# VHH binders against WD repeat-containing protein 55 (WDR55): the designs that were tried, part 23

Target 1, 353 residues: WD repeat-containing protein 55 (WDR55), of Arabidopsis thaliana (Mouse-ear cress) (o80775)
Amino acid sequence: MEIDLGANAFGIDFHPSTNLVAAGLIDGHLHLYRYDSDSSLVRERKVRAHKESCRAVRFIDDGQRIVTASADCSILATDVETGAQVAHLENAHEDAVNTLINVTETTIASGDDKGCVKIWDTRQRSCSHEFNAHEDYISGMTFASDSMKLVVTSGDGTLSVCNLRTSKVQSQSEFSEDELLSVVIMKNGRKVICGTQNGTLLLYSWGFFKDCSDRFVDLAPNSVDALLKLDEDRLITGCDNGIISLVGILPNRIIQPIGSHDYPIEDLALSHDKKFLGSTAHDSMLKLWNLEEILEGSNVNSGNASGAAEDSDSDNDGMDLDNDPSKSSKGSKRKTKSKANTLNATNNFFADL
Below, E stands for the ipSAE of ESMFold2; O stands for the ipSAE of OpenDDE; V2 stands for 0.75 times the mean of E and O plus 0.25 times the DockQ between their complexes.

## First folded at step 10 (VHH)

Design b5 (from a3 with R31K Y59W; framework vhh_sonelokimab_d1; at its last look DockQ between E and O 0.66; V2 from the best seeds 0.00; counts 0 for: pae E 3.3 > 2)
Fold by OpenDDE, look of step 10:
Structure b5 (fold): chain B 353 residues (1-353), chain A 123 residues (1-123)
Amino acid sequence: as target 1 above (353 residues)
Amino acid sequence: DVQLVESGGGLVQPGGSLRLSCAASGFTFSKYYVSWFRQAPGKEREFIGAISRTGGSTWYAVSEKGRFTISRDNSKNTLYLQMNSLRPEDTAVYYCAAQRRYFSGYTYEYDYWGQGTLVTVSS
């Protein structure tokens, strides 16, 4: 199912327990849509949340509130039921806020266009931590709850790991010419996957963030602007060619397409029950994909390809070819001693001028 | 200084073709989405199309699809617009624009703009 939102959408998020999806729009509006498997998307609420683009949206407090972040540098909490503003953090950041994620039940993280990350207590409505490891826009964040670490990607071409217990940046990757655009944690916390501007997925081993351990290039040359974890072995990619793909991680492969837009993908989200995938693009369209049906259909087609091994009755005309056992001659192990030529230590000449 | 400089505009007959260029300088061109716009006299600026950072993807306004082709050469920091089957209605000042992150189609969200090049389609 799909709906024209009337304006370009940026961030989307699904309610954690009901069939609601929220979208932040370029004109500063927050939309809430109800969806059903058998019905079209119906707008339940339209709120002018911000003066500028609403770039990110997240449900908080068990879905009772929606937090939005904007290019106007503010963060807003809206009551889902009434549409009322619950809290408005004016000047939450010094720059446009680009991304939001849930960290805990009572904490969210935000990232802005200049590389600042802030952690917010939603109860106290205060900033608890600030990280300034990046020199360009925060493109993506994901949280490792077990270790209380925030993984952050940036347009500066680096990934950082922020420890919320110590309030310190623990690690930062080496500079890459390619922007890191998206990030997920896979393989039970053992791997971090980053999408890049050239379509390469960079795989990092947890704890070894200086350089990537592996590269997956099959999505190149299209930028991977969105990554969404489906499970520990599969993620969903949104690319600038508008294609949404299911991708396997280790072994790395494109499994199948899920859907497409006519424009670059902006954001991806899963419904609470993982039955639906929501997607936005650089258009005014919100699309919901029946992920369950898409994935089931792929299994059926894989199963039927195994069944057509028709028993071709190979009439084994037993021609008795007399396999004369010719003798295994013992070929000799010549030890050729290839000489290790000592290539010389050329000198440090140009130190002095 | 950041610059986008359009070139290749001029007078062309109906049904003719023209190739516009946009030379970028003063910024990392390969990190930007780049787009073509046009503005006819007395009309609003309209989106023509855009190309991704690597050039791997292009998208166009519905009205221009099939006639216009956008390409880029990052090694030359140049954006191109190939226009075919030109019509009098295509008479406009053509602009290139660069954007770092989001394609909104809104002119105010682009980071950099060229000064434009005039294309006149007339018999």
Scores: ipSAE 0.511, ipTM 0.776, lowest interface PAE 1.6, mean pLDDT 88
Fold by ESMFold2, look of step 10:
Structure b5 (fold): chain B 353 residues (1-353), chain A 123 residues (1-123)
Amino acid sequence: as target 1 above (353 residues)
Amino acid sequence: DVQLVESGGGLVQPGGSLRLSCAASGFTFSKYYVSWFRQAPGKEREFIGAISRTGGSTWYAVSEKGRFTISRDNSKNTLYLQMNSLRPEDTAVYYCAAQRRYFSGYTYEYDYWGQGTLVTVSS
């Protein structure tokens, strides 16, 4: 099922308990859609949230509120039931805000186009942490709740690990010549997977972030702009050629296609019950894919017909994990940097909102 | 300083072909989506198409009907537009534009713009 949003979409997020999906649009609007199985995708609400593009959306407070972030440097909280503005942080960042994730029940993380990451307490409406480990846009973030660590990727070709307990940047990878565009944690926290501009997936072992332990190149040369964890062994990729794929990790293989857009994939999300995959792209489309039907290989697409053959071709006994052509000589300087925590001036500013 | 400089414009006959170039300097060209736009006299700028940062994918406005081809050479920091089967309504100033993370038909979303090169299609 799909709908034309009337403008290009960026972020997408699903309500945590009901059949509602939100999208942020290039014209600054926030759209809310209600869906049901196989029958309809209906706009429930349209909100003029921001003056410039609405780059990211996230439900908070058990789905009672939506937080949006924008190129206008602001963060807005909107009441889901009424569409009314609840809070507006007009200068949340010095630069365009392009990413949001949920961290804990009362905190969110935001990243901007110049590499600043901020952690916000949603009850106090104040910034509790600021990390400045990156020299280029923040491309992706994911959170390891057990250790309270945020993994951040950037267009500067590095990932960083920001420790929320110590308020320090704990680790940063060696510089990659290619941009890191997306990130997930898999294998019960043991692996971090990054999508890159050239289509390679970089696999890092947790705790060993200086260089990757494995590479998966079969998606090249199309950039992997979106990654979404399905389970501990499988992820979903969204590439700039518009193709959405199910990919196995260790053993590394493309399992099957899931769907496509005509233009680059921008974002991916799973519904609360994992029955639907939502996708946005540069084609002004919001698409919902019925994963239960697609992954069973029934009547919804032909991609499943080749999936069994692809699985048998991914022989783990014959796989050579040390066939990585990476040169052993290391000339790259380590880039690990952390900034002091945000001063009270930021908190005082937001206190009057 | 940042520059985008279009060239290759001029007078062509209907049905003819023309190749435009856009030379980039002052920024890391290979990290940007690059797009072509045009502006006919008295009209607003309109999107023609875009090419991915590596050159692996191209996208075109539906109205172009396959007459135009976008390419890039990152080793020369240059974007190209090959225009075939030109019509009088293709007469316009042609602009290149660059955006770090995506492309769109919305002119206000672009980081850098060229000054334009005039293409005139007439007998």
Scores: ipSAE 0.448, ipTM 0.755, lowest interface PAE 3.3, mean pLDDT 83
ESMFold2 (binder alone), look of step 10: mean pLDDT 85; pTM 0.867

Design b6 (from a3 with S52T S57N S104T; framework vhh_sonelokimab_d1; at its last look DockQ between E and O 0.35; V2 from the best seeds 0.00; counts 0 for: pae E 2.8 > 2)
Fold by OpenDDE, look of step 10:
Structure b6 (fold): chain B 353 residues (1-353), chain A 123 residues (1-123)
Amino acid sequence: as target 1 above (353 residues)
Amino acid sequence: DVQLVESGGGLVQPGGSLRLSCAASGFTFSRYYVSWFRQAPGKEREFIGAITRTGGNTYYAVSEKGRFTISRDNSKNTLYLQMNSLRPEDTAVYYCAAQRRYFTGYTYEYDYWGQGTLVTVSS
């Protein structure tokens, strides 16, 4: 199912327990839609949340509130039921806020266009931590709850790991010429996957963030602007060609397409029951994909391809070709010694200036 | 300093063709979506189309699809707009714009703008 939102969409999020989806719009509005498998998307709420673009949206407090982040540098909490403003953090950042994620039940993280990451206590409505490891926009964030570490990607071409217990940046990757646009944690916390500008997925081993351990290039040259974890072995990609794909990680492969937009993919989210995938693009369209049906249909087609191959009754006319056993020859061990030439020449070029 | 400089504008007859260029400097051009806009006298600025960072994909407004072609050369930090079958209604100042993460018909989300080049389609 799909709906025209009336303005370009940025971030989306699903309610954690009901069939609601929220969208932030370029005109500063927050929309809330109800969806059903058998029905079209119905707008339940329209709120002018911000003066500028609403770039990120997250449900908090078990879905009772929606937090939005904006290009106006503010963060807003809206009551889902009433549409009332609960809290407004004016000047939450010094620059436009680009991304927002849930960290804990009472904590959210935000990232801005200049590389600042802030951690917020939603109860206290205060900033508890600030990280300034990046020199460009925060493109993506994901949280490792077990270790209380925030993984952050930036347009500066680096990934950082922020420890919320120590309030320190623990590691930062080496500079990449390609922007890191999106990030997920997979393989039970053992791998970090980053989407890049050129369509390469960079795979990092947890604890070894200096350089990537592997590269997956099959999505190139289309930028991977959105990554969404489906399970520990599969993720969903959104690319600048408008294609949404299911991708397997280790072994790395494109499994199948899920859907497409007429414009580059902006954001992806899963419903609370993982039955639906929501997507936005660089247009005004919100699309919901029946992920369950899409994935089931793929399994049926894989099963039927194995069944049809059995019945070819190849009448193997048993031509008796004769067994001749011929012989074992022993061929020889030659030792060749090739020499280890020690080329030493440490030319000390810099002495004379 | 960041600059986008449009060129190639001028007077053209109806049915004619024109190629505009936009030269970028002072920033990493290959990291940006880039778009063409135009603004006719007394009208709002309108989106023509955009091209992705690598140049692999192009997107056009419905009204311009088929007549206009956008391309880019990242090695030259240049954006192009090929315009064919020009009409008097195409008379406008044409602008190039760059955006890091998102392209849109909304002008306020773009990071950088050119000064524009005038295209006049007249008999």
Scores: ipSAE 0.873, ipTM 0.937, lowest interface PAE 0.6, mean pLDDT 90
Fold by ESMFold2, look of step 10:
Structure b6 (fold): chain B 353 residues (1-353), chain A 123 residues (1-123)
Amino acid sequence: as target 1 above (353 residues)
Amino acid sequence: DVQLVESGGGLVQPGGSLRLSCAASGFTFSRYYVSWFRQAPGKEREFIGAITRTGGNTYYAVSEKGRFTISRDNSKNTLYLQMNSLRPEDTAVYYCAAQRRYFTGYTYEYDYWGQGTLVTVSS
């Protein structure tokens, strides 16, 4: 399933319980699409959310509202059913807001281009925490709910751990020799995985954040701009060569391609039931990939894991792979090389203004 | 003090070749996507192509028709455009532009622009 959005998209998020997906666009619009099992992807709503690019989107309040963040420094809440503006935090940050994640049922986190992170109470519509650990843009965030700690990555080449209980920056890594672009928590909360500009995955042990404990270089030199946790042993990468891959962690390996865009990957998200992976890229496309079908062909087995992880509190949350789809073995894709580096695509969305 | 300076433009006969350079200073060049644009007289600025921050991948607009090659040398902070089989309709001012985290055909999205170098293709 795919659809041309008419403009580049930055953020993507899935509704927590229905077949609805949201995208934030470079022109400031918020789009809502409904999808179904018949491979239909239809725009349900288009909202002019911001006057500048819409950099991030997240569903809140059990999917009744959508929060968007923008280069215009604002954060906006929109009612999903009506498309009406519910709340507008003008000047939420002093600089362009480029990231959002869900933290708790009633809080979200936002990060800006100068390294400021803010925590917002969605009911009171107020900032409850502010962290200024970084000297460059915030590139990624993930949350450890059991300890109430936010892990933040930045273009300054460091990660930080912000303690929401104490309102203090608990730890900050040494410079990692490259920009950190993305982050997930895995291995039942024991490992933090960061994607970098040169394509290396850095593995940190929880609580030992000064230096990484391991490195995985097989994606190099393609920057890893997006990471999604699939389960405690596997993650999904989105790289600037346009390739989306399933990657195993400890043991570290590229398991298989999942999909591709003709242009660098911008963002990734999982549907509420984990049947679909959504992707956006610099090609103005929104693509939905049927993960059950793609991974069924790989004969995925449930080993000695499953049901051990309780750090289910962020946009990477809910990747449990406990669906145990009955094997159909029908129409398994061959292990053919992915369509990498698909140049010569006819796209006119880069036309000069 | 950020600067992008294009050079290598000039007069060339149809069918000829030209290599443009864009020298960068005042920012960490290797951390940016860099792109080439051109603007013919009386026309809007047109995206030619872009190259990733490490130089690992290049992307070209359909209008390029396979005659142009983009490269970069991060050790010299320089972006290049090799132009072959030039035609009179390639006459334009050529610009380089940089964006930290992505590339796009939308000119207003770029952080830095060069001043341009004129390429004239005439018989």
Scores: ipSAE 0.514, ipTM 0.799, lowest interface PAE 2.8, mean pLDDT 84
ESMFold2 (binder alone), look of step 10: mean pLDDT 83; pTM 0.848

## First folded at step 12 (VHH; framework vhh_sonelokimab_d1)

Design c1 (from b2 with Y108S; at its last fold request DockQ between E and O 0.73; V2 from the best seeds 0.78)
Fold by ESMFold2, fold request of step 14:
Structure c1 (fold): chain B 353 residues (1-353), chain A 123 residues (1-123)
Amino acid sequence: as target 1 above (353 residues)
Amino acid sequence: DVQLVESGGGLVQPGGSLRLSCAASGFTFSRYYVSWFRQAPGKEREFIGAISRTGGSTYYAVSEKGRFTISRDNSKNTLYLQMNSLRPEDTAVYYCAAQRRYFIGYPSEYDYWGQGTLVTVSS
């Protein structure tokens, strides 16, 4: 099932409990679509959220509101039921905002085109943390809630680990010789998987972030612009050849295709019940894929969960510190200190256990 | 100093073939999508097609009828357009363009543009 959005969408997100999906478009609009078990996809709302491209979208507050981020450097909150603006941070970043993720029930993270990451308290509508570990656009972020650490990837070819408890960049990888475009945490927190421009997946062991432990090359040469965790052993890739694939991690293999677009994949998301995969691409299309039907054939072959041996891999995810060596000759980059009160963010996290 | 320099344009008979080149310098060519556009007199700039950063995939406008082939050689920092079975309606200035990020086919999303090379298809 699919629908022509009338313009390309940068990002999508699914409502946490109902059959709604949101898309942020290049023309600054926010679209909401309702879908059902009959695979129909109908626009419920169209909101002119931003004057420039709407680069990211996320549901917050149990799906009562949508947060959008834009090339106009702003972050906007919109009421889902009325379509009305409920909050507007006009100068949220100094540069175009291109990424958003949910962190806790009351916090979100945003990343911009110049490598700045900010953490926002959605109730106080204030910035609680700022991290400036990267010299190029933020390409992906994912959160490890048990340790309160944000894993960030960038077009500068590195990943960083930002510790929300200490407000410090705890680790940063060496240059991987390619842009990092996407990121997920898998294997119950033991592995971090990054998609790259040349199509290699880089596998990092948690706590050993200087260099990857494994690489998977079978998607090359097609860039992996989107990654989505399906479960602890399988992920979904979106590549610039338009192909969406189910991929197993350790053992590493392409399991099966899921779907395709004729143009590069831009974003992927799962519905709240995992029955549907949503995809956007450089073709102005929103496509929803029925995963239960598509994956029925692969379930016959997915018996690796019987696992005979315990993996005793000793990952150090504690205090791995960035050595902070600077051999860079780039003198035009600004340095921005963290402004957040770390104790408040840490306190909220523990209270939500 | 970033440069994109198109070459290979000129006058060609209907039914003929022409191969355009675009030489790139001043940036890391292999990190960019590169695309061909054209603009006929009195018309808006029209997307022809693009090729992925590694050359693994090509993308053509829906209106393209299979007469054009896009290729790239990253070792030479060069983008190519092979045009066959040329018609008078193909007369236009042909531009190459490069973009690191965002959507192919949207002229506002491109980082660099060449100055263009004129192709004239006429008896």
Scores: ipSAE 0.680, ipTM 0.866, lowest interface PAE 1.6, mean pLDDT 85
Fold by OpenDDE, fold request of step 14:
Structure c1 (fold): chain B 353 residues (1-353), chain A 123 residues (1-123)
Amino acid sequence: as target 1 above (353 residues)
Amino acid sequence: DVQLVESGGGLVQPGGSLRLSCAASGFTFSRYYVSWFRQAPGKEREFIGAISRTGGSTYYAVSEKGRFTISRDNSKNTLYLQMNSLRPEDTAVYYCAAQRRYFIGYPSEYDYWGQGTLVTVSS
């Protein structure tokens, strides 16, 4: 399914329990579309949310409200049912806000064009944390709930890890000439995957963020502008060539294409039941892909390739070769006991400075 | 200072070819999508095409597909427009533009603009 939004869209998000998708548009509007497997996308609501471009959207409060962020530096909460403004944080950031993510049920994170990250309590409508680790636009964020850490990517070519418990930046990667454009956490929290401007996926081991542990280059030279986790072993990529792909992580491989746009992919999102994938691009189109059908069709084609190993029962005639049991010489087990010297030296050096 | 400088414009006969260049300076050229626009006298500025950061992807307006080719050399900080089978209606000032993010073909989304170079197609 697809619909022309009438203007280019930035971020999209799906309702957590119903067949509703939200899109933020370049003209400052927030659109809500209802979808059905058997029907076209239907616009249920159009709201002029912002004076400038609506760049990010997230459902909150079990889907009762939508938070939007804008180039006008504001964050807005809108009631989904009525379209009414619930809250408006004017000057939420000093610069254009471009990214939103859900952190907890009552907490969201925002990023702006100058590298500032803010954490917001949605109940108190207040900023609880601010991080200024980056010197360029925030390109992506993802949250590790178990450790209460926010992973952030930026146009400055670095990844940072922000600890919400300590309110400190815990780690930052080494500078790369390539912009980091997107980020996901995979393999049960053990790996961080970043998309880059040259199409390389950078794999980081959790806790070792200075340098990547591995590189996946099969998507090069097309930039990976969007990453979406499907499960612990598979992610979905959106690239500047307009192609959406299913990608396996460790082993790293392109599994199959999912869909395409005529222009670079802007954003990707999954429906609440993971049956649909939503995508936006630089073509003013919202597309919904039946992910269930796409993935099922691929499994049928892989099953038929295994059948043709015809067991040619070659009747290999049992030639009785009598060959003589030559003598098993008893090679001597020399037990060399090499002494593991326990060098205990606990040098406590770093206490005093 | 950030600069985009177009060159290669001039007079050409119908059916002829022309190659335009845009030299970039004062910013990291390889981080930007770059595009060509044109504006004929008394008309609005129109999008011709764009090329991705690495040059791995190109995007063309439907009206220009097949006649125009966009390329870039990041080592030289230069954008190119090869124009073939030129027509009198291609007479315009041609502009290069650079955008770091967001929507290709939307003039408001571009960070930097050149001064333009005049192309005249006439017998």
Scores: ipSAE 0.923, ipTM 0.963, lowest interface PAE 0.5, mean pLDDT 91
ESMFold2, look of step 12: ipSAE 0.631; ipTM 0.845
ESMFold2 (binder alone), look of step 12: mean pLDDT 84; pTM 0.859
OpenDDE, look of step 12: ipSAE 0.899; ipTM 0.950
ESMFold2, fold request of step 14: ipSAE 0.672, 0.666; ipTM 0.862, 0.859
ESMFold2 (binder alone), fold request of step 14: mean pLDDT 84, 85, 85; pTM 0.860, 0.861, 0.862
OpenDDE, fold request of step 14: ipSAE 0.906, 0.908; ipTM 0.954, 0.956

